# Ledger of designs, part 2: VH-VL binders against Probable Brix domain-containing ribosomal biogenesis protein

Target 1, 157 residues: Probable Brix domain-containing ribosomal biogenesis protein, of Methanosarcina barkeri (q467k0)
Amino acid sequence: MLVTSSRKPSARTRTLCKLLSRFIAGRCMTRGKMGMQELLEFAEGGPLIVIGEYHGNPGELSFYDEAGELLFSLRFTDWYSKELDSYWFSGIEPKLAGQGEIAEAFKVFFHFQRVENDKIDQLPPSSTLIVVGENDIDFMGSGKSLFKLNLRGFKKY

## First folded at step 1 (VH-VL)

Design c6 (from c1 with heavy chain D99E Y100L S101D S102Y W104D Y105W E106Y Y109L, light chain S30D S31Y Y32S D34Y; framework fv_cofetuzumab)
Fold by ESMFold2-Fast, scan of step 1:
Structure c6 (fold): chain C 157 residues (1-157), chain A 120 residues (1-120), chain B 111 residues (1-111)
Amino acid sequence: as target 1 above (157 residues)
Amino acid sequence: QVQLVQSGPEVKKPGASVKVSCKASGYTFTDYAVHWVRQAPGKRLEWIGVINAGSGDTYNNQDFKGRVTMTRDTSASTAYMELSRLRSEDTAVYYCARELDYGDWYFDLWGQGTSVTVSS
Amino acid sequence: EIVLTQSPATLSLSPGERATLSCRASQSVDYSGYSYMHWYQQKPGQAPRLLIYDASNRATGIPARFSGSGSGTDFTLTISSLEPEDFAVYYCQQRSDWPLTFGGGTKLEIK
């Protein structure tokens, strides 16, 4: 799957694009001047995630299907752990945990394996996990938060 | 009945490729990961890699890097493992096995195995 | 990679006796209070069968005579009273780190 940004992204937005794509075992692509049709060509029949900005910071994730139809979007502020700087990504897909509207949207969009909250502690240290909570989405590796998206809004289309 | 059924035995020459299939039935194929494990005669089990049946994403044991390709066909509920540039050391029974969708990393359902013999 | 060493390589016993099988890991397979060690049984010409997962949990359909114990690097599979159908090869497997690895096996044979 493809991850890109809005046009003329800030350094922080480019950083999130690279992190998110590595985390979900996808690829990050520089937006440049590309429109939706060109992005879909680069996605090669896969779905697309676009990172939007708010005041020069990453602030929105928009999720598109293979036809370029907007499925849902979420508004956030980003936070990064010191643990992230030394973390090595294995290239394997994350597991997905959580409940609620956003968690259900993620389960439909991603084909990631699901984990019940009470089994999170049983994952091997090499695993990565997306935990969709009430107030944030936590991207975890080796049992530690690597980065988080603090939730500010959700819209289904 | 919940089961994994594999393709029949193969005899190959060194340098050839072999493609083994694993057909799932009795459960939602795309909700589980399929692992590939082999066992040479008289030796231990050796993990080859895993494919997420839903997304098609794979992760392989580095010992097989550049030689193994895993794919799946969601409409046929079938996973495939192709091993190229075969050596006599690749002679083994190859198994597919299901991993539960909760990240348990243990194999609760196994195929019957496919014998692959590599000889000149 | 985590290396698993099983002992003994061969164990010769009679039906009704207790079997104790060992698996030692080159490093801890524990994480967040869980021990990521599994046990399988394999009979000639058959695929492995899951017996025990996460050190001590018996898999569905597995008889109560099978039990697992241990933590860290030292693990044990116990069969309290051997039945004729229990003579097979037993493998341990860790899921603590990539790649997934198996022990060398313990062959349980009739003396």
Scores: ipSAE 0.006, ipTM 0.488, lowest interface PAE 15.6, mean pLDDT 85

Design c7 (framework fv_cofetuzumab)
Fold by ESMFold2-Fast, scan of step 1:
Structure c7 (fold): chain C 157 residues (1-157), chain A 122 residues (1-122), chain B 111 residues (1-111)
Amino acid sequence: as target 1 above (157 residues)
Amino acid sequence: QVQLVQSGPEVKKPGASVKVSCKASGYTFTDYAVHWVRQAPGKRLEWIGVINAGSGDTYNNQDFKGRVTMTRDTSASTAYMELSRLRSEDTAVYYCARDSYYDILTGEFDYWGQGTSVTVSS
Amino acid sequence: EIVLTQSPATLSLSPGERATLSCRASQSVDYSGYSYMHWYQQKPGQAPRLLIYDASNRATGIPARFSGSGSGTDFTLTISSLEPEDFAVYYCQQRSDWPLTFGGGTKLEIK
């Protein structure tokens, strides 16, 4: 899976692109002047996530299928844990937990192994996990929040 | 009848590389992760890293950064660990071990290979 | 990295006696009410064998005389009545954080 940004991204947007790609075991691509066709070629038949900006900060994730069709988008503000500074990403795919329309969209898009919310504490703490909640999406590693996307909106296409 | 069968002993000179194999049988190879652990003579066990046999994704202990490569062959149900730029301190028995849980890393090693002796000298 | 310290380094006992082996972690290995500490037995020339997982659960095929207890940073492996085949080296191992780490081992030997 490919993760890129809007053109001329801020430093914070570039940071989120790198973090997301490492977390989901995907690739981060510098956008430059590339259009959708060029991005799809780089994605090598996989789906694509584009990080958009809101007031100069990362603020939108847009999810495209392998044909370049927009499936859904979400708006957010980003938060980063101090634990992230020393965290070591393994390249192993995360598990996915949560309920609701965003969680269902993620389950269809990512195909990650699903975990019931009441079984999260049974995972080894070394596991990476995406928890889709009512107000945020929590990206966890070693039992700790590494970064979060505080939800501001969701649109399904 | 889960079994992990490792390749035979190796004797290497400093600076060489060694590649140890671990052939799995008695379970669906791609459903479990394979860990690598070593033990120098008379010393404690030391964790080297893990590979997801299905995806091929790896996670390695920083102490081996730049020197260890883990791979697998799904058609042969075999995991491999290659250690490069060998030093005398790499002399150890190297074990592969299965993570006990389907699709989840528990760091709990329910089945182990018999071990492969690697000697680095002269 | 979480450092595990096992004590004693050597424990000399006779068959039929109770063995108590200690493992202390440099920081808590607890997460959300679980204690992520495992115990292994290793005999000379053999690979380790899983005895106890997540502090207190016996692995499949492990005799009832083996039990684990503890939480946080302080863990104990108990063998209620030693059999001749129990004389071996015992290692604790944590899975609370990367990298996975093992204790230095306790050698259980015949008195």
Scores: ipSAE 0.000, ipTM 0.480, lowest interface PAE 18.3, mean pLDDT 85

Design c8 (framework fv_cofetuzumab)
Fold by ESMFold2-Fast, scan of step 1:
Structure c8 (fold): chain C 157 residues (1-157), chain A 119 residues (1-119), chain B 111 residues (1-111)
Amino acid sequence: as target 1 above (157 residues)
Amino acid sequence: QVQLVQSGPEVKKPGASVKVSCKASGYTFTSYDVHWVRQAPGKRLEWIGVISAYSGDTYNNQDFKGRVTMTRDTSASTAYMELSRLRSEDTAVYYCARTYEDWLPFDYWGQGTSVTVSS
Amino acid sequence: EIVLTQSPATLSLSPGERATLSCRASQSVSSYGDSYMHWYQQKPGQAPRLLIYDASNRATGIPARFSGSGSGTDFTLTISSLEPEDFAVYYCQQRSDWPLTFGGGTKLEIK
């Protein structure tokens, strides 16, 4: 799984690209001058996530299939926990929890193992988890929030 | 142990080409980008360009204007930098260095390859 | 291209003294609290060694006497109490824009 950004990304957008790619056990690549065809070659037949900006901040995630077709996008504002500074990413794929159209889109796109909300407390302490809520998407590790995307919109194509 | 081991010193005449190798070990070669940097005697470090070990795609400093070619061999975990149409100003120590992502620093460097261009 | 100017070119000090090295960028290399400025140490005949990344973070294995600070266009590398092994050339490097660029270096020498 390839994660990249819009061209000439801000520092905050680069930070999110790095964090998101490590969290989902994917690869983050600098956009530079690459067009869609070049990005798809980097993805080696896999899907692609592009982080877009609003007012110089990361504000959009666009999800593309292996042919470069846009599947869905979501708009957000980003938040980072101070716990993140000391967190060690293990390279294990996260589990997915939550309900609704975004959770279903994520399940189809990522194929991550699903966990029921009432069983989250039963996960091993080393587990990573994406919790899709009504107002945010919470990226959790070792039982704590590492970063969140506060939802502002969702569009399916 | 992470290591980048470069080929030995080269002496070339003006107009010739030189090809420097950088053999990686101790990590997953395709997970890192390989940059090339040179340093002329008594001068600052100068960035030449980068190659993705994953895709083989390159992005080069315009100052080398079609003279530099970067390649890699994933089966040998080796990156190569070829500089053509050599001039006396190309006399320098050439380094390879790795990055995980473009905005991250060069965490490991090769030992350097001395290239001397003399008539 | 972003031009990095390091000063002084040469700094003559004794072991135990504090060293303060400056790096100034021709345009900002900072955005939203992050600064894409890195510092390297180079000893004669050796490749550079990473000391500080993103302005203020110490690389693994780097002693606590090394610290970095600054944002925007003005950055500082500080060595709180010089050890004999610290006498070397120090380079700053920006990763804010292409092409990647390095400063001219500050040579730290024994007085």
Scores: ipSAE 0.006, ipTM 0.504, lowest interface PAE 12.9, mean pLDDT 86

Design c9 (framework fv_cofetuzumab)
Fold by ESMFold2-Fast, scan of step 1:
Structure c9 (fold): chain C 157 residues (1-157), chain A 119 residues (1-119), chain B 111 residues (1-111)
Amino acid sequence: as target 1 above (157 residues)
Amino acid sequence: QVQLVQSGPEVKKPGASVKVSCKASGYTFTDYAVHWVRQAPGKRLEWIGVINAGSGDTYNNQDFKGRVTMTRDTSASTAYMELSRLRSEDTAVYYCARVYDDYGWFDPWGQGTSVTVSS
Amino acid sequence: EIVLTQSPATLSLSPGERATLSCRASQSVDYSGYSYMHWYQQKPGQAPRLLIYDASNRATGIPARFSGSGSGTDFTLTISSLEPEDFAVYYCQQSYDWPLTFGGGTKLEIK
């Protein structure tokens, strides 16, 4: 899976791109002047995620299929735990938990292993987890929140 | 291509220390973990531990705790494993390996570094 | 720690024959439909090479004659028709829990 940003991203947006790509076991790529067709070539037949900015900060995730068609987007504000400074990223794909329209969109897009909320405590010790809630999307590792996207909006296309 | 290249063979006396290097190329070094595994002549593969190349955090198998130190140099894309207070039982080929995917399988492996401990 | 037991320790066969190698885990290595069990080949004088991951998926570049099966505690590596270059030692490895562990190996040798 390819993750990139809008053109001329801020340092914070570049940081989220690297972090998100590591978390989902994907690849972060510098946008430069690349258009959609060039991005699809680097995605090697896979889908892609584009991080957009709102007032100089990362504020939007846009999800595109293999043909470059926009499937859905999220508006958010980002929050980061200090645990990230010493957190372990080993290429493990996360598990996915949660209910609702955003959770269903993620299940279709990512194909990650799904976990019921009442089974989260049964995950293997090395697991990472994306929990789609009502107000945020929580990116967890080792039982702790590593970073969150506080939800501002959701749109299906 | 993704590749791990290790330092050359070592011959050490009991009580000495040995430091093995593992140079990565063909991928973003800091996005992955480097695992260390050894194999004594005619014996099974034995997991020593792992270092997260980005953070520098390590986990050592308890069987080696207190004798093994793992480090890395991000500017050189190189991981190191140092084993101290060597015993004859430490005679083995030492491998570094990268974890590729979700379930902790090793791909690629370094070519191996032979360490012989004898008087 | 999870103990992996491979059998037989040595398997003597001829080229063209079918090889079946077993790996048993001291506890289940399954979670949510996945089996955290992998297989490696080690030829004399070489580093191990990944053959099968997650019990049944063939690694890139591995010939179709290699296949993996099993779940829970019992796993099998099958080589449908042995080639001369397949005479090697085979190891299973679990990634369900730390420490990561390997089986004792099965040496496949020419009869």
Scores: ipSAE 0.000, ipTM 0.481, lowest interface PAE 17.2, mean pLDDT 85

Design i1 (framework fv_iratumumab)
Fold by ESMFold2-Fast, scan of step 1:
Structure i1 (fold): chain C 157 residues (1-157), chain A 119 residues (1-119), chain B 107 residues (1-107)
Amino acid sequence: as target 1 above (157 residues)
Amino acid sequence: QVQLQQWGAGLLKPSETLSLTCAVYGGSFSDYYWSWIRQPPGKGLEWIGDIDHSGSTNYNPSLKSRVTISVDTSKNQFSLKLNSVTAADTAVYYCARDYYDSSGYFDYWGQGSLVTVSS
Amino acid sequence: DIQMTQSPTSLSASVGDRVTITCRASQGISSWLTWYQQKPEKAPKSLIYAASSLQSGVPSRFSGSGSGTDFTLTISSLQPEDFATYYCQQYNSYPLTFGQGTRLEIK
């Protein structure tokens, strides 16, 4: 899985690109001047996530399939936990929890193992987890929130 | 063109704090991550840590208890402090810029600063 | 941590030779590998990123290949300025780690 940004990203957008790619056990790549065809070459037959900006901050995730077709997008604001400063990523794919359109879109896009909300407490301490909620998407490790995307909108194409 | 220039103390006694600064000229500062890498004489390269313009850092766990990287965005500078130095910290220290992947490979490097720790 | 192991540790070659240097990661790093060239008393220079993408300004005689755990750097026709130490580096996960280096020496 390839994660990149829109052209000329802010440092905050680059930080989210790096963080998101590490969390999902994917790869982060600086956009530069690359168009979609070049990005797909680096994706090596995989799908692509592009982080876009809104007023100079990361504000949009766009999800593209292997052919470069836009599947869905999220509008958000980002939040980072102090727990993130001491967390070390193990490179293991996260599990996915949550209900609704966004959770189902994530399940189809990522193919991550799904966990029922009432089973979250049964996960090993080393687990990472994406929890799709009503108002946010919570990226968790070792039972702690590491970062969140506060939802502002969702569009399916 | 992008140029990195670094400076700081060259000779230290054991237990002192190593301090180096890197200044960035000729390119965007806020769009990249900035790293410190060291190389002991006759040995290979070791990544120390990185920082962006917002002050977000990542550190090598082997050095995390002793290392601090900071940034001064008004001057386009970032700095390394390594406390409680020993002879094992003798190395050439480089500052460097991430080129393509924000996770870190390095397209522009400073000239290097030899830091010698001896009693 | 991901261990990067290069082979050989040193290699002697002549101008015009085809030279291959290998790098092995202790776990999968996809294509997130960079090759560097370092001459004595100078900072390293990046040659290849994303395992196979040539850095701007680097001569076309340099090429990279591989994915996952096994990677190669090839110099198709060695030039006098190519005698140097070469390092691989993974940037798949933190901490960023380098190989121990391969010294390319004149025969």
Scores: ipSAE 0.006, ipTM 0.507, lowest interface PAE 12.3, mean pLDDT 85

Design i13 (framework fv_iratumumab)
Fold by ESMFold2-Fast, scan of step 1:
Structure i13 (fold): chain C 157 residues (1-157), chain A 123 residues (1-123), chain B 107 residues (1-107)
Amino acid sequence: as target 1 above (157 residues)
Amino acid sequence: QVQLQQWGAGLLKPSETLSLTCAVYGGSFSDYYWSWIRQPPGKGLEWIGDIDHSGSTNYNPSLKSRVTISVDTSKNQFSLKLNSVTAADTAVYYCARVGIEYDYWSGYPFDYWGQGSLVTVSS
Amino acid sequence: DIQMTQSPTSLSASVGDRVTITCRASQGISSWLTWYQQKPEKAPKSLIYAASSLQSGVPSRFSGSGSGTDFTLTISSLQPEDFATYYCQQYNSYPLTFGQGTRLEIK
């Protein structure tokens, strides 16, 4: 899976692109001046995530299928743990937990293995996990939050 | 046509603060991450940290308590300060650009390097 | 931290030889590895990124391969200008870490 940004991204947006792509076992790409057609060529038949900005900060994730059709978008503010600087990413796909329309959209888009919320504490310490909650999406490794997207909106197309 | 040029004090006593500056000439400053890397005499390379034009930093945990990297976007410069130096900090220090290609993984090699600054810590 | 170990630490070779240098990561790093060449008293130069992609302007005799934990740099027909120290570096996770280096010397 390809992750990129809107044109002329801030440093924080570039950091989120790299981080998100590592977390989901995908690939990050500098946007430059590329349009959607060029991005799809680099996605090589895979889906695409584009990180957009609000007031110079990352603020939107837009999820596109293999044909370049927009499936859904999230509006958010971002938060990062101090533990992130030294965290080891194994390249293993995360598991997915949560309920609701955003969780179902993620399940369809990513195809990650689902974990019931009441079994999260039983996962091996080496596991990575995306927890879709009511107010945030928590990206967890080794039982700790690594970064979060605090939800501001959701739109399905 | 991108050039990185370094300067700063080369001979220090134990407990002093190392200060180096790197100036970037030609090309874009704001589209890249800028790094400091060091190499003790006869040994390998050690990454110190990086910074972008907004001042966002990443530091090597082994040095994080002593290191500060800062940026002056008006001058296209970034600087390294390392506190409480010891003989173990004796090294050639390099500034470098994190290269850009099409993707962040592919564009990650340090593609332009400063000339290096030998810093010797001795009594 | 991810430890990068290179083998051999030094080797001697002749012009025209095929030379292989290996790099092993203590943990999986996918393909997120760069190879550098460093000549005495000079800054390193990047040769290969993403384990196997040749940096622009680097001669085609240099190639890289591997994924996960085991990586190789190959010089298919050694030239006089290739005698140098070679380093691998992972960029899968912070902190970025380098191998200890492999010194390639004239036989």
Scores: ipSAE 0.000, ipTM 0.497, lowest interface PAE 13.9, mean pLDDT 84

Design i3 (framework fv_iratumumab)
Fold by ESMFold2-Fast, scan of step 1:
Structure i3 (fold): chain C 157 residues (1-157), chain A 120 residues (1-120), chain B 107 residues (1-107)
Amino acid sequence: as target 1 above (157 residues)
Amino acid sequence: QVQLQQWGAGLLKPSETLSLTCAVYGGSFSDYYWSWIRQPPGKGLEWIGDIDHSGSTNYNPSLKSRVTISVDTSKNQFSLKLNSVTAADTAVYYCAREGYSSGWYEFDYWGQGSLVTVSS
Amino acid sequence: DIQMTQSPTSLSASVGDRVTITCRASQDISSYLTWYQQKPEKAPKSLIYAASSLQSGVPSRFSGSGSGTDFTLTISSLQPEDFATYYCQQYDNYPLTFGQGTRLEIK
């Protein structure tokens, strides 16, 4: 899976692009001036995620299928844990947990292994998890939050 | 004390579906993940996948396209189906409990094993 | 996937010997490693969890050590009932993976 940004991304947006792609075992690509057709060519038949900005900060994730159709988008603010500084990514796909409209959209988009919320603490300690909650999406590794997207809105197309 | 008892198919032909069931007696069923693990004759152990009481599964990527694990919580049972079998699927199959808590992890209770032979 | 490699693949020893078996992970797994003993025609039995913690009911002659990528299982004074195959297993990440096994045989 390809992860990129809107054109002329800020340093913060570039950081999130690299972090998100490492977390989901995907690729991060510098947007430059590429249009949708060029991005789809680089996605090599896979879906893509585009990180959009609001006033110079990352603020939107847009999820596109392999044909370039927009499936859904999220509005958010980003938060980073100090634990992230020392975390070592293994390049394996995360597990997915959560309930609700956004969780269902993620389950359809990502074909990651699913985990029930009440079983999260029963997984191997180094498991990486995406926990889709009511107010945030928590990206966890080794039992700790590494970064979060605090939810401001959701739109399905 | 927890005991696991398993049953199912023994002899299969290539292309058939392997089906095994494991019943859990004693202890809590809903507090654990339950695994399937296999061992080809004279070889090592390979984890197949796990399931919890709600039906949430994790599968070994090498088998994911052919494997389904399901649960019957009313009977404290979970089952393995592996489709499109070949001779490479010949193995002893074990069900096991994943004992996990803060600070440790292990397969702490195992079924007796079921030998599945795939031959034409 | 995390690859687990054991050495030796087989080992011959006598009762009373000190035996060591090693296990190497292809990446850092901290201390998230379990050792199992398997006797012929039987399911495996856990011996050591978290790399160095002895399971209840397991004789004190068994010990585990190591962290990161290199791990060792030691039997300080081999007994007749210890002739078996030993496996390491990582639980740092899915899929769960085992070493290929070390067969401990009577000399």
Scores: ipSAE 0.000, ipTM 0.457, lowest interface PAE 20.5, mean pLDDT 84

Design i4 (framework fv_iratumumab)
Fold by ESMFold2-Fast, scan of step 1:
Structure i4 (fold): chain C 157 residues (1-157), chain A 118 residues (1-118), chain B 107 residues (1-107)
Amino acid sequence: as target 1 above (157 residues)
Amino acid sequence: QVQLQQWGAGLLKPSETLSLTCAVYGGSFSDYYWSWIRQPPGKGLEWIGDIDHSGSTNYNPSLKSRVTISVDTSKNQFSLKLNSVTAADTAVYYCARDEYGDYWFDYWGQGSLVTVSS
Amino acid sequence: DIQMTQSPTSLSASVGDRVTITCRASQGISSWLTWYQQKPEKAPKSLIYAASSLQSGVPSRFSGSGSGTDFTLTISSLQPEDFATYYCQQYNSYPLTFGQGTRLEIK
């Protein structure tokens, strides 16, 4: 899975690109001047995620399939926990919890293993978890929020 | 100062195609989303769809089979086509600018009355 | 689709009155709600965004509150120029949806 940004990303957008790619066990790549054709070559037959900016901050995730077709976009503001500073990523794909159209889109796009909310406490300590809520998407490790995307909009294409 | 000007109104017969164009002056075109919204006489507002400078669109599912929104970035214009019109499509049609995060529709065109009658 | 329901559908008030209108979403929309004012024969104008933030140039007598599913627009002291129809609109999810409108009549 390839994660990249819009052109000329801010430091905050570059940080989210690296963080998100580590969390989902994917790869982060500097955008530079690359167009979609070049990005697809680096995606090696996989889908890609592009992080867009609003007012100099990361503000949008756009999800593309293996052919470069835009599937859906998510608008957000980002928040980071102090727990993130000491967290070590295991390189294992996260599990997915939550209900609703965004959770369904994530399940189809990532093919992540679904977990019921009442079984979260049964996950191994090394597990990471994406919890899709009503107002945010919470990226969790070792039972703690590491970072969140506060939801501002969702578009299907 | 941002200004939206629209044209391509008029009287249509049932089954014809509605076409409207909106031109944007005085502001950045590529940093925003651009919407079409309609209002039947004496009724409320209905969102039709939006487009960005790259041509990515979202449509109201109730209209998706009949609507096409397109963009001409060289002219800072975007256009609405609505196929197979009926009397239910009689409305004032507005173009408007969408803004992420701050406020939704901050600038609107003057409106175009489209009447569908036989 | 998220349905937006406004109440009342119409009301009559006198200059100087405190007026409140409400908007209810069928699903949680956080604070992703804008209030618009539409005067006769004019395009709508945004008054309040993000549920409670006053748009630049809008008089301070207008205020918005609420989160989740229940939202209120308040005019603290009604003026003659406030005769209009008011609409709420959610921008949490596509399709974007508006309330049916509240017609404010001065009488």
Scores: ipSAE 0.007, ipTM 0.483, lowest interface PAE 14.5, mean pLDDT 84

Design i5 (framework fv_iratumumab)
Fold by ESMFold2-Fast, scan of step 1:
Structure i5 (fold): chain C 157 residues (1-157), chain A 118 residues (1-118), chain B 107 residues (1-107)
Amino acid sequence: as target 1 above (157 residues)
Amino acid sequence: QVQLQQWGAGLLKPSETLSLTCAVYGGSFSDYYWSWIRQPPGKGLEWIGDIDHSGSTNYNPSLKSRVTISVDTSKNQFSLKLNSVTAADTAVYYCARGWEDYYGMDVWGQGSLVTVSS
Amino acid sequence: DIQMTQSPTSLSASVGDRVTITCRASQGISSWLTWYQQKPEKAPKSLIYAASSLQSGVPSRFSGSGSGTDFTLTISSLQPEDFATYYCQQYDSWPYTFGQGTRLEIK
C-alpha cells in the first residue's frame, strides 16, 4: 500500500503521510511532480491513498484501487495525541473495527483482520487498531488513541 | 550564504545527558526541516531525527526513547538532547538542513565530537 | 528498517578514471535516494538527490541513476578532489537510513 500527498504538501501533510503509512504498515512516498500513472508504477500493483489539503492543512484522503480508479474519499481535520510522542511502530498491520458506510468501505479497501466491537477489549495490549466511528476514525496503539481523523464528509464513487 | 554553527558538550560520562545546539545564519528558518545526524569514529552515518519550525518532530525509533529535538524560532536555533549516554553514543554529531522538495540535507554544521568515557 | 548496502566498500582509482559505486535497498524505495560525498574531518556534502538530480554547484561529471532497489553513482572522469567516502541514503520511509559507505582512494 502506497500513501502519498498532493503536490507541494505542507509540513503537516507530510507528517500525516509518514504517520499513516507507518501505522498501516505501508509505504510513504514524496509526491514531487508525479502524475497518477507514475504513482501507480511505484505502488507495485497495490492500491494508493492520496492525502489532499484544505486551506494548507491535511484535509482529504482519496482511496484508489490498483487500476487508479477513485473508490471513495473522506474529508477530515486531524488531531494528534501526546501519547504519539512515545509510541514505537512495530510494522504489523492493524486490526479494523467499526460499523457504518465508511467502516464498510475501509474493510473492503484494506483487507485488515476485522474485530467485533464487543471483542476490542480482548485484543493484546500491544495491538494496533483502527476504529471507524460515526464522527471520527481513531488510530489506536497500546490501548490509547494515537491520532484521529475527525470526519467532515464522505463520498463514494 | 546559509551557515549552520553548532556547539555543546564534548566529553561526557555514562548516564549523563548529551546537549547540542545548532544556530542558522543567513537564510530562512521556517521553510525547512532541521536534522541531526551522527557518525561514530570510523563508521557510517545514522539519522537521529528532524524538526520543523512549528516543533513537529520525527525520530529514529532506535533512539526515540532517549532523544528530544526542540526549536527556538526567536533565535533560529534547534537543539538535540540525548539521555542516558553510553560509550556507544561516542560520535561526531552534525546538524543539517533538509528540504522536502530537495530530498536531502544540503547545508551541514561543522560537527561536534562527543566522547563518552568513564 | 530499510537496509542500504553499498558496493564496493572501497576502491582505488587514478585521475581520469570512470568510477561507479552501487547502492542496493532491501525493499523498493522508488527514486527516493540521495548521494553524499564526505572528505576526512569534514561534514558530508550532497551530490545527487531523487536518485538522478544533480545538486546545484556540483560538477557535471557526477551522475546518478536507478530506481526501485538498485542505484548507481558515476564519476565520469575522476579528479584529485573526488577522493573521499561516498554514502547513499533513502528517503522513502522512516527511519531514514544510510549505506555503509564506499571509500574512494588514490592508486
Scores: ipSAE 0.006, ipTM 0.492, lowest interface PAE 11.6, mean pLDDT 85

